VHH binders against Putative asparagine synthetase [glutamine-hydrolyzing] 2. Designs and how they scored, part 20

Target 1, 228 residues: Putative asparagine synthetase [glutamine-hydrolyzing] 2, of Methanocaldococcus jannaschii (q58456r2to229)
Amino acid sequence: CGINGIIRFGKEVIKEEINKMNKAIKHRGPDDEGIFIYNFKNYSIGLGHVRLAILDLSEKGHQPMGYNVDEDKIIYRDDELDRADIIIVYNGEIYNYLELKEKFNLETETGTDTEVILKLYNKLGFDCVKEFNGMWAFCIFDKKKGLIFCSRDRLGVKPFYYYWDGNEFIFSSELKGILAVKEINKKENINKDAVELYFALGFIPSPYSIYKNTFKLEARQNLIFDLD
Short names: E, the ipSAE of ESMFold2; O, the ipSAE of OpenDDE; V2, 0.75 times the mean of E and O plus 0.25 times the DockQ between their complexes.

## First folded at step 14 (VHH; framework vhh_7b18_3)

Design k27 (from k24 with D101Y L103E; at its last look DockQ between E and O 0.74; V2 from the best seeds 0.00; counts 0 for: pae E 2.2 > 2)
Fold by ESMFold2, look of step 15:
Structure k27 (fold): chain B 228 residues (1-228), chain A 118 residues (1-118)
Amino acid sequence: as target 1 above (228 residues)
Amino acid sequence: QVQLVETGGGLVQPGGSLRLSCAASGFTFSDYAMGWARQVPGKGLEWVSYIISDSETYYQDSVKGRFTISRDNAKSTVYLQMNSLKPEDTAVYYCAKDAWYFEFEDYWGQGTQVTVSS
């Protein structure tokens, strides 16, 4: 599976942009894809997902996946996501999701670990990741709280790359996804100090990155945006 | 569509010289840094040399003073002059359009073999 997204504060996000990102990483998820767009006067969000259906090809595993808290209902159709309060794009596997269902008395309808992430986030907030045993990279848009919550598993098994320049945040499971909408690799964007360090050391040490404003989310890292 | 074609490889004796060329098309050549990487059998790819501009060139320590990277933006071509060749320089040499993250296979050529032996 693969995830993509754009959060932008000055311009709208259009569906074609997310579609290009999904196309660029389609090899990660040839079985299914989904898109969510939310354009608001203060910020705009696009989320994308491509799915390799390891667990099940049913439509209940479709992403982006939404949760309507008041109705206690999961939404897994793109054209119905505007009713969701919380929306996720997720790549991974939460090995203990059945134990977490029981521990927290979760009422579930899809049989997916994705639903368990959504419902535990609703109950526990950012601390939900302390309960997870597994591998993951995800991004949650919490519409009511006006925030974006991104997370990567403790061992960094699932990839998460992002671009951030103060005005837009673009993320993808692969740099190819970011390159579909942002030309990060022109020569003016090369960090020359990183190049010198590579040739001196054989690797680029933290916190250096070869492209300006472009990073990977490290193992165990969370990233939170307050949209308001 | 991006196309990179390497030429100039071959068999040479230790101490000999070769000049590799890479003809590029399908993109605005002058907008991008270019590089040479090599694949020794049983090892991963490693950067040999990298060029942003004529005054901004970089080399692996093992080739400094022996190899020279250059570019001709009018011909959309990058070169690697390889002097004082050693058996350890034996590899497939790839031209690259700024491919620091090797997951971008469309940014690499098909390679040219360099063999240094008696």
Scores: ipSAE 0.560, ipTM 0.864, lowest interface PAE 1.5, mean pLDDT 89
Fold by OpenDDE, fold request of step 16:
Structure k27 (fold): chain B 228 residues (1-228), chain A 118 residues (1-118)
Amino acid sequence: as target 1 above (228 residues)
Amino acid sequence: QVQLVETGGGLVQPGGSLRLSCAASGFTFSDYAMGWARQVPGKGLEWVSYIISDSETYYQDSVKGRFTISRDNAKSTVYLQMNSLKPEDTAVYYCAKDAWYFEFEDYWGQGTQVTVSS
């Protein structure tokens, strides 16, 4: 699986941009893909997901996944995500999702760990990640609160790259997903510190990435954006 | 289509020298940093040297002082002068465009075998 997203101020995100990002990382999930676009007065959001189905492909595993809190319903279809209060794109596995369901008395309809994430976020907010045992990278759009919540697991097993220039936030499971929509002069924007770190350590450590304004979300780290 | 063709590999004795060349095409060569990576069978790919410009070169610690990377933009070619070769340098050497974000197989040549053995 892979996740993509764009949060932009002053310019609308269009479906084609998310399509490009999904295409760039399609190898991570060739079985299904989803897109969510939300245009508000001062910001625009696009979320994308590519899915790798281990077993049978069903609608219940489709992402982005939405949660309508008032109706206590999961939204599966992209064209119905406008009815959702909380939307998520998620890559990972929460090992203890069934235990969490019991612990917090969650009623679920899909049987997925994704639903548990959504509902537990609704209940606990950002602290929900403290309950998770597993590997994950996800981005949640809380429409009612007007915020973005991104999270990476404690060991950084699932990748999370992002671009940030003070006005636009672009994220992807792979750097190429970001570069699919963000054109930069590669040579001029080489992060020389990152290069030096690589040759010193054998890898580029988080939060650094090879290009300026590109980053890796650190293990155990959360990103929160207040959009309002 | 990006194309990278490595040449210059071979069998040498310890202490010997080789000069690798990489002919690049399919892109504006001068607009990209170039580098050399190597892979030992059963091990991962690792960058050996990287060049942005003549004054901006980088090397793996194990090859510092022995290897020199250079480029000729007019010829769209990047070079790796390998001196004082050691058995540990035995690997397949690949030329790479600045492709940190791409899968390795997408923008690397077929590689050239370097074998250092007495």
Scores: ipSAE 0.817, ipTM 0.937, lowest interface PAE 0.5, mean pLDDT 94
ESMFold2, look of step 14: ipSAE 0.438; ipTM 0.818
ESMFold2 (binder alone), look of step 14: mean pLDDT 82; pTM 0.839
OpenDDE, look of step 14: ipSAE 0.816; ipTM 0.932
ESMFold2 (binder alone), look of step 15: mean pLDDT 82; pTM 0.839
OpenDDE, look of step 15: ipSAE 0.765; ipTM 0.906
ESMFold2, fold request of step 16: ipSAE 0.463, 0.478, 0.456; ipTM 0.818, 0.824, 0.812
ESMFold2 (binder alone), fold request of step 16: mean pLDDT 81, 82, 83; pTM 0.834, 0.843, 0.846
OpenDDE, fold request of step 16: ipSAE 0.763, 0.732; ipTM 0.929, 0.920
ESMFold2, look of step 16: ipSAE 0.450; ipTM 0.821
ESMFold2 (binder alone), look of step 16: mean pLDDT 82; pTM 0.845
OpenDDE, look of step 16: ipSAE 0.032; ipTM 0.485
ESMFold2, look of step 17: ipSAE 0.502; ipTM 0.843
ESMFold2 (binder alone), look of step 17: mean pLDDT 82; pTM 0.842
OpenDDE, look of step 17: ipSAE 0.791; ipTM 0.919
ESMFold2, look of step 18: ipSAE 0.482; ipTM 0.828
ESMFold2 (binder alone), look of step 18: mean pLDDT 82; pTM 0.842
OpenDDE, look of step 18: ipSAE 0.019; ipTM 0.420
ESMFold2, look of step 22: ipSAE 0.433; ipTM 0.820
ESMFold2 (binder alone), look of step 22: mean pLDDT 82; pTM 0.839
OpenDDE, look of step 22: ipSAE 0.358; ipTM 0.768

Design k28 (from k20 with A99S Y102F; at its last look DockQ between E and O 0.75; V2 from the best seeds 0.00; counts 0 for: pae E 2.2 > 2)
Fold by ESMFold2, look of step 14:
Structure k28 (fold): chain B 228 residues (1-228), chain A 118 residues (1-118)
Amino acid sequence: as target 1 above (228 residues)
Amino acid sequence: QVQLVETGGGLVQPGGSLRLSCAASGFTFSDYAMGWARQVPGKGLEWVSYIISDSETYYQDSVKGRFTISRDNAKSTVYLQMNSLKPEDTAVYYCAKDSWLFEFEDYWGQGTQVTVSS
């Protein structure tokens, strides 16, 4: 599976941008894809997902996946996602999701670990990741709290790349996704210090990245945007 | 879309010279940094040289003073002049369009063999 997204301040995200990002990483999820767009006064959000469905091709695993808290209802159809309070795009596997369902007495309807993430986030907030045993990269948009919550598993198994320049946040499971909408690899964007370090050391040490404004979310790292 | 075609490889005696060329198409050549990497038999891929502009060139230590990278934006071509060749330089040499990102197959050429022996 693969995830994509754009959070932009002062300019709208359009569906075609997310579509280009999904196309760029389609090899990660050839079976299904989804798109969510949300425009508000001071920010605009697009989320994208491509899915590899091996044993269960049901639409209940479709992403972006939403949760309407007041109705206690999971939403997994793109044209209904504006009713959701919390929306996720997620790549990974939460090995202990059945144990967590029992521990927190969760009522679920899709049979997915994705739903368990959504409901535990609603219950525990950012601390939900402390309960997970697994591999993951995800982005949650929480409409009511006005925030974006991104997370990567403790070992960094699932990839999460992002671009941030103060005006827009763009993320993808692969840098190809970001390149579909932002030219991060032009010569003026090369971090020359990182090039020098690579030729001196054989690798690029933290905190440097080869491109300006472009990063890999580190293992165990969470990232939170306050949209207000 | 992106096409990178390496030429100029071959068999050469130790101490000899070769000039590799990489003809590029399918993108605005002058907007991108270019590089040369090599695949030494039984070893991984290693960066040899990288060029952003005529005054911004980079080399691994083992080739400094022997190899020179250059580019001709009008011809959309990057070059690697290899002098004082050693048997250790034997490898397949690949031209790259700014290939610091994983899995950009189209950002690499098919390679040209350089053999320094006998």
Scores: ipSAE 0.428, ipTM 0.807, lowest interface PAE 2.2, mean pLDDT 88
Fold by OpenDDE, look of step 14:
Structure k28 (fold): chain B 228 residues (1-228), chain A 118 residues (1-118)
Amino acid sequence: as target 1 above (228 residues)
Amino acid sequence: QVQLVETGGGLVQPGGSLRLSCAASGFTFSDYAMGWARQVPGKGLEWVSYIISDSETYYQDSVKGRFTISRDNAKSTVYLQMNSLKPEDTAVYYCAKDSWLFEFEDYWGQGTQVTVSS
């Protein structure tokens, strides 16, 4: 699986941008893809997901996945995500998702760990990640609160790259996803320090990437954006 | 479409020299960093040298003082002058456009074989 997203101010996000990102990382999930676009008065959001179906290819595993809190319903069709209060794109596995259902008395309809993430976030907020045992990278859009919440697992198993320049936040499971919509790979945008680090160490350590303003979310790290 | 064509590889004796060339097309060459990577038999791909500009070049420690990377923007070509070659330099050498992660994109050439042997 792979996740993609764009959050920007002052310019709308269009479906084609997320399509490009999804296409760029399609090899991570050739079986299914989803797109969510939300253009608000002061910010615009696009979320994308590509899915690798290991067990099944039911629609219940489709992402982005939405949660309508008032109706207590999961929304897994792209054309209905406008009804959701919370939307997630998620790559990973929460090993203890069944235990968490019991612990927090969560009723679920899809049987997916993704649903557990959504509902537990609704219940516990950002602290939900403290309950998770597993590997994950995800981005949650809380529509009601006007908030973006990104998280990476404790060991940094699932990748999460992001670009941030103060006005636009672009993230992807791979750098290729970011480059699909942002030409940051030009020589003026090369992080020279990162290059030096590579040739010194044999790798580029987190949180750095080869490009300026482009980073890897560190293990155990969360990113929170207040959009309002 | 990005195209990279490597040339200049071959068989040389230890202490010999080769000059690799990479002809690039399909993009504004001067806008991008270029580099050379190699795959040693039985090992993974690794960057050998990287060039942003004439004053901004980088080298793997194992090739410092022996290899020189350069570029000609007018010809859209990047070069790797390899002197004092050693058997451990034997590998397939690939020209790469700005792609730092080898799985990042397919902006690689077909590669050119460099064999250093007595």
Scores: ipSAE 0.780, ipTM 0.914, lowest interface PAE 0.6, mean pLDDT 93
ESMFold2 (binder alone), look of step 14: mean pLDDT 81; pTM 0.833

Design k29 (from k20 with A99Y; at its last look DockQ between E and O 0.67; V2 from the best seeds 0.00; counts 0 for: pae E 3.5 > 2)
Fold by ESMFold2, look of step 14:
Structure k29 (fold): chain B 228 residues (1-228), chain A 118 residues (1-118)
Amino acid sequence: as target 1 above (228 residues)
Amino acid sequence: QVQLVETGGGLVQPGGSLRLSCAASGFTFSDYAMGWARQVPGKGLEWVSYIISDSETYYQDSVKGRFTISRDNAKSTVYLQMNSLKPEDTAVYYCAKDYWLYEFEDYWGQGTQVTVSS
């Protein structure tokens, strides 16, 4: 599976931008894809997901996935996501999600670990990741709190790259997802420190990438944006 | 469509010199950094040299002082002057647009063979 997203201040995100990002990483999830767009007075958000559904052919695994807190309803269809309070795009596997369902007495309807992440985030906030045993990279948009919460698993198994220049935050499971909507590879954007590190070490260590303003989210790392 | 065509390889004796050329097309050449990588027999691909501008060049330690990268933006061409060649320099040399080590492998040429042997 693969995840994509754009958080932009002062300019709208359009569906075609997320569609380009999804196409760029389609090999990660050829079976299904989804898109969510949200425009608010001072920010705009697009989220994208591509899914390899070989293990689960159900529509209930579709992402982006949303949760309407007041109705206690999971939303997994793109055209209904505007009713959600909390929306996630997620690549990973939470091995203990059934244990967590029992421990926190969660009422669930989809049978997915994705739903468990959403409901535990609603109950525990950012601390929900302390309960997870698994591999993940995700982005949660919390409409009511005006927050973006991104996280990567403790071992960094699932990839998460991002671009941040103070005006927009763009993330993807792969750098080519970012390149689909932002031309980060021109010579003025080359990170000379990363070039020096490569020629000294033979590789470019985390969090660096070859491009300026472009990073790998580190293992155990969270990013939180206050959109207000 | 991006195309990169390497030329200038061949057989030379230790201590000899070769000049590799890479003709580029399908993109605005002057906007992008360029590099040379090599595939040594039985080993992985490694970056040899990288050029952002005429004054911003980088080299693997094993070739410093022997190899010089340069570019001619008017001809959309990057060069690698290789002096004091050693048997260890024997490899297929590839020209690359600045997407090195990422999944943009279609930005690489087919390579030119350099063989350093008595």
Scores: ipSAE 0.306, ipTM 0.724, lowest interface PAE 3.5, mean pLDDT 87
Fold by OpenDDE, look of step 14:
Structure k29 (fold): chain B 228 residues (1-228), chain A 118 residues (1-118)
Amino acid sequence: as target 1 above (228 residues)
Amino acid sequence: QVQLVETGGGLVQPGGSLRLSCAASGFTFSDYAMGWARQVPGKGLEWVSYIISDSETYYQDSVKGRFTISRDNAKSTVYLQMNSLKPEDTAVYYCAKDYWLYEFEDYWGQGTQVTVSS
């Protein structure tokens, strides 16, 4: 699986941008893809997901996944995500999702760990990640609160790259996803320190990437954006 | 569409020299850093040299003092002068515009074979 997203101010996000990102990382999930676009008065959001079906390919595993809190319903059709209060794109496995369901008395309709993440976030907020045992990278859009919440697992197993320049936040499971919509690979945007580190160490250490304003979310790290 | 065509490889004896060339097209060459990577059979791809500008070049430790990377923006070409070649330099050498391209097999060129053997 792979996740993609764009959050920007002052310019709308169009479906084609997320399509480009999804195509760029399609090899991570060739079986299904989803797109969510939300253009508000002061910010615009696009979320994308590509899915690898390991066991079963059904609508229940489709992402982005939405949660309508008032109706207590999961929304897994792209054309209905406008009805959701909370939307997530998620790559990973929460090993203890069944235990969490019991611990917090969550009723579930899809049987997916993704649903557990959504509902537990609704209940506990950002502290929900403290309960998770597993590997994950995800981005949650809380429409009601006007928040973006991104998280990476404690060991940094699932990848999460992001670009941030103060006005636009672009994230992807791979650099290729970001480059699909943002031309940051020009020589003027090369992080020379990162290049030196690579040739010295044989790798670029986190949180840096070879490009300026482009990072790897560190293990156990969360990113929160107040959009209002 | 980005195209990278590597040339200049061949068979040489230890201590010999080769000059690799990479002809680039499909993008504004002068706007991008260029580099050379190599893949030894059975091993992963590794960057050998990287050039942003004439004054900004980078090298793997194993090739420092022996290899020189350069570029000609007018010709949209990047070069790798390889001197004092060693058997351990034997590999397929690839030219690259973007560092991340090597994460995806589909973006790899054909490369050029360099064989150093007595």
Scores: ipSAE 0.757, ipTM 0.907, lowest interface PAE 0.6, mean pLDDT 93
ESMFold2 (binder alone), look of step 14: mean pLDDT 81; pTM 0.835

Design k30 (from k20 with L101F; at its last look DockQ between E and O 0.80; V2 from the best seeds 0.00; counts 0 for: pae E 2.2 > 2)
Fold by ESMFold2, look of step 14:
Formats: C-alpha cells, sequence, structure tokens
Structure k30 (fold): chain B 228 residues (1-228), chain A 118 residues (1-118)
C-alpha cells in the first residue's frame, strides 16, 4: 500500500494532482485507489491512497477512510468522505488491533485495523500511537480540530517522505510521489554537501538529505500541523 | 517524456579510452544535474560521476583522475570521457537525470555496455 497527500496554504488542491501522485506509486497498490479533497478558507488538503488487496477484495478496506464521530459511522467511499470528521490514509499493520478493541471497548463495523486507529485517535488524541504494536505510516486530517497528524512506527518499517517549505506540505510513501507534483530535483534544490559526502563515503550518512526542504519522517516520529 | 540515450560503449583493452555520450530530451536540460552510474555485477548501481554545472563536478574515488564528466547544454548532452580503463571498470553505464530515487526508470537511460578485457 501507499499514501500520498498535499496540504497547501493559499492555493487549492485539485484532484488531478492526487491522481498523479497515486499513479506515480501505483506499483505499491495496483488493486485499488482513493482520493479525498477538502478546500477551506486558509488551507486546502488532498489525500491519496493505493492499495494491494490480497485475499480480501472488500470495499471496507478502501482508503481514505473517514469517521463521523457524532453518528459513529465509518466512511470508506470517496464521494461520501465530506461527511467525516476525521480522515486517514494509512499503510501498515497494527498487530494488536483486536486487543485494543477489547481494551477500549471499541464497537467496529469494518473489521480493519484502520478503523481501530481512527476510533482510538478520537479517544486518546496523539497518544493513541503509544498503544499500537505494529508497523505504520499514516496521516490523519482532523477536520473539527483543524489539524494534520502524521506518524511513523517505532522501527521505521513503513516509509514516509515529505516536502515542507512553509507554504505547502507534500507527503508520499515514495519520493517519486512528491516529484509527481513538485520538482524537488532541480539543480538549485540539490544539497551539495550531501553530494560531496556521497562521493567521499559511498553513501549519504544520516541525517543528511539530498534535496532541500525534503525529508524522511524518522522512526518513532510524529508530525503535527495546526491548520489554524 | 524524458528520454536519455547512451552511446559510445564497447570492448576496449586495459589502458584504453572510451567516450560515452548521452543525448537528453523531454525536459529543460540546463535546469537539472546529470550523472553517470554503473551496474557492476553483484554490487548494484553506484554513482560514477555527477555534474551540476561546468564547475561543479563530482567523481567516485576509483575513477578520479581517469574519468571526466562534461555537459553541452546547447546540445542537451552529457559526456563521460574514460581514460586508463581497467578491467574493474567493466559494467553497464547509465546516464541519469538526477535519479537519486533509483525507483524512477524514466530518469535513467537504457544503458551502454563497457567491457575492459584483453
Amino acid sequence: as target 1 above (228 residues)
Amino acid sequence: QVQLVETGGGLVQPGGSLRLSCAASGFTFSDYAMGWARQVPGKGLEWVSYIISDSETYYQDSVKGRFTISRDNAKSTVYLQMNSLKPEDTAVYYCAKDAWFYEFEDYWGQGTQVTVSS
């Protein structure tokens, strides 16, 4: 599976941009894809997902996935996501999701670990990740609180790359997803120190990055944007 | 559509020279760094040389002093002059449009074989 997204201040996000990102990483999820767009006064959001649906072809695993808190309903169809309060794109597996359902008395309807993430985020906020045993990279848009919450598992198994320049935040499971909508690789954006290190050492040592304003979310790291 | 076409490979004896050329199209050539990578059997892809501008060139230590990268922005072409060739230089050489991702086949050429052997 793969995730994509754009959070932009001062310009709208259009569906075709997320389409391009999903196409760029389609090899990660050739079986299913989804898109969510939300344009608001001071910010605009697009989320994308591609899915490899092995053994279970159910629509209930479709993403982006939304949760309407007041109605206690999961939304997994793109054209119905505007009714959700909280929307996620997620790549991973939460091994203990059944234990968490029991521990927190979660009533679920889809049978997915994705739903458990959404409902536990609603109960615990950012601390929900302390309960998870698994591998993940996700982005949650919390519409009512006006925030974006991104997280990566403790071992960094699932990839999460992002671009941030103060005006737009663009993320993807792979750098080529970002490149589909932002030319991060023009010569003016190359970190020459990283190039020198590569040719001196044979690799680019952590924490150096080859492109300016372009990063990998670290293992165990969370990233929060206050959209207000 | 980005297109990179390598030429100039072949069989050469140790101590010989070859000049590789890479004709590029489908993008504003002067806006991007270019490079040469090689696929050595059993070792995967490695960068050989990299050029941002005429004064900003980089080389792997094993080829420094023997290989020279250059570019002609008017012809949208990048070159690799390879002198004093050794058997360990045997590889498929790929031209690349700043392809640090390794997952973008559209930013790599088809490759040209260089074989250094008696």
Scores: ipSAE 0.410, ipTM 0.795, lowest interface PAE 2.2, mean pLDDT 88
Fold by OpenDDE, look of step 14:
Structure k30 (fold): chain B 228 residues (1-228), chain A 118 residues (1-118)
Amino acid sequence: as target 1 above (228 residues)
Amino acid sequence: QVQLVETGGGLVQPGGSLRLSCAASGFTFSDYAMGWARQVPGKGLEWVSYIISDSETYYQDSVKGRFTISRDNAKSTVYLQMNSLKPEDTAVYYCAKDAWFYEFEDYWGQGTQVTVSS
């Protein structure tokens, strides 16, 4: 699986942008893809997901996945995501999702760990990640609160790259996803320190990437954006 | 579409020299950093040299003082001058456009074989 997203101010996000990102990382999930676009008065958001369906080929595993809090319903169809209060794109596995369901008395309709993430976030907020045992990278759009919440697992198993320049936040499971919509790889944008580190160490340490303004979300790290 | 074509490889004796060339097309060459990587059969790809500009070049420790990377923006070509070649330099050498991860493997050329043997 792979996740993609764009959050920007002052310019709308169009479906084609997310589609390009999804296509760029399609090899991570050739079986299914989803797109969510939301253009608000002061910000625009796009979320994308590509899915590798190993066990569950059901549409219930489709992402982005939405949660309508008032109706207590999961929305897993792109054309209905406008009805959701919380939307997620998620790559990973929460090993203890069944235990969490019991612990917090969550009723679920899809049987997916994704649903557990959504509902537990609704209940516990950002602290929900403290309950998770597993590997994950996800981005949640809380429409009602007007915020973005991104998270990476404790060991950094699932990848999460992001670009941030103060006006636009672009993230992807791979740098290629970001490059699909942003030319961050021109020589003027090369992180020279990162290059030096690579040739010194044999790798670029987190949180840095080879490009300026482009980072890897560190293990156990969360990103929160207040969009209002 | 990005295209990279490597040339200049061959068989040389230890201590010999080769000059690799990479002809690039499909993008504004001068706007991007270029580099050379090499792969030994059964081993992973490793970066050998990287060039942003004439004053900004980087090298793997194993090739420092022996290899020189350069570029000609007018010709959209990057070069790797390899002197004092050693048997351990034997590999397929690839030209790359700012590609640092395997996810960018499509930005590599076909490669050119360099064999250093007595």
Scores: ipSAE 0.763, ipTM 0.906, lowest interface PAE 0.6, mean pLDDT 93
ESMFold2 (binder alone), look of step 14: mean pLDDT 82; pTM 0.838

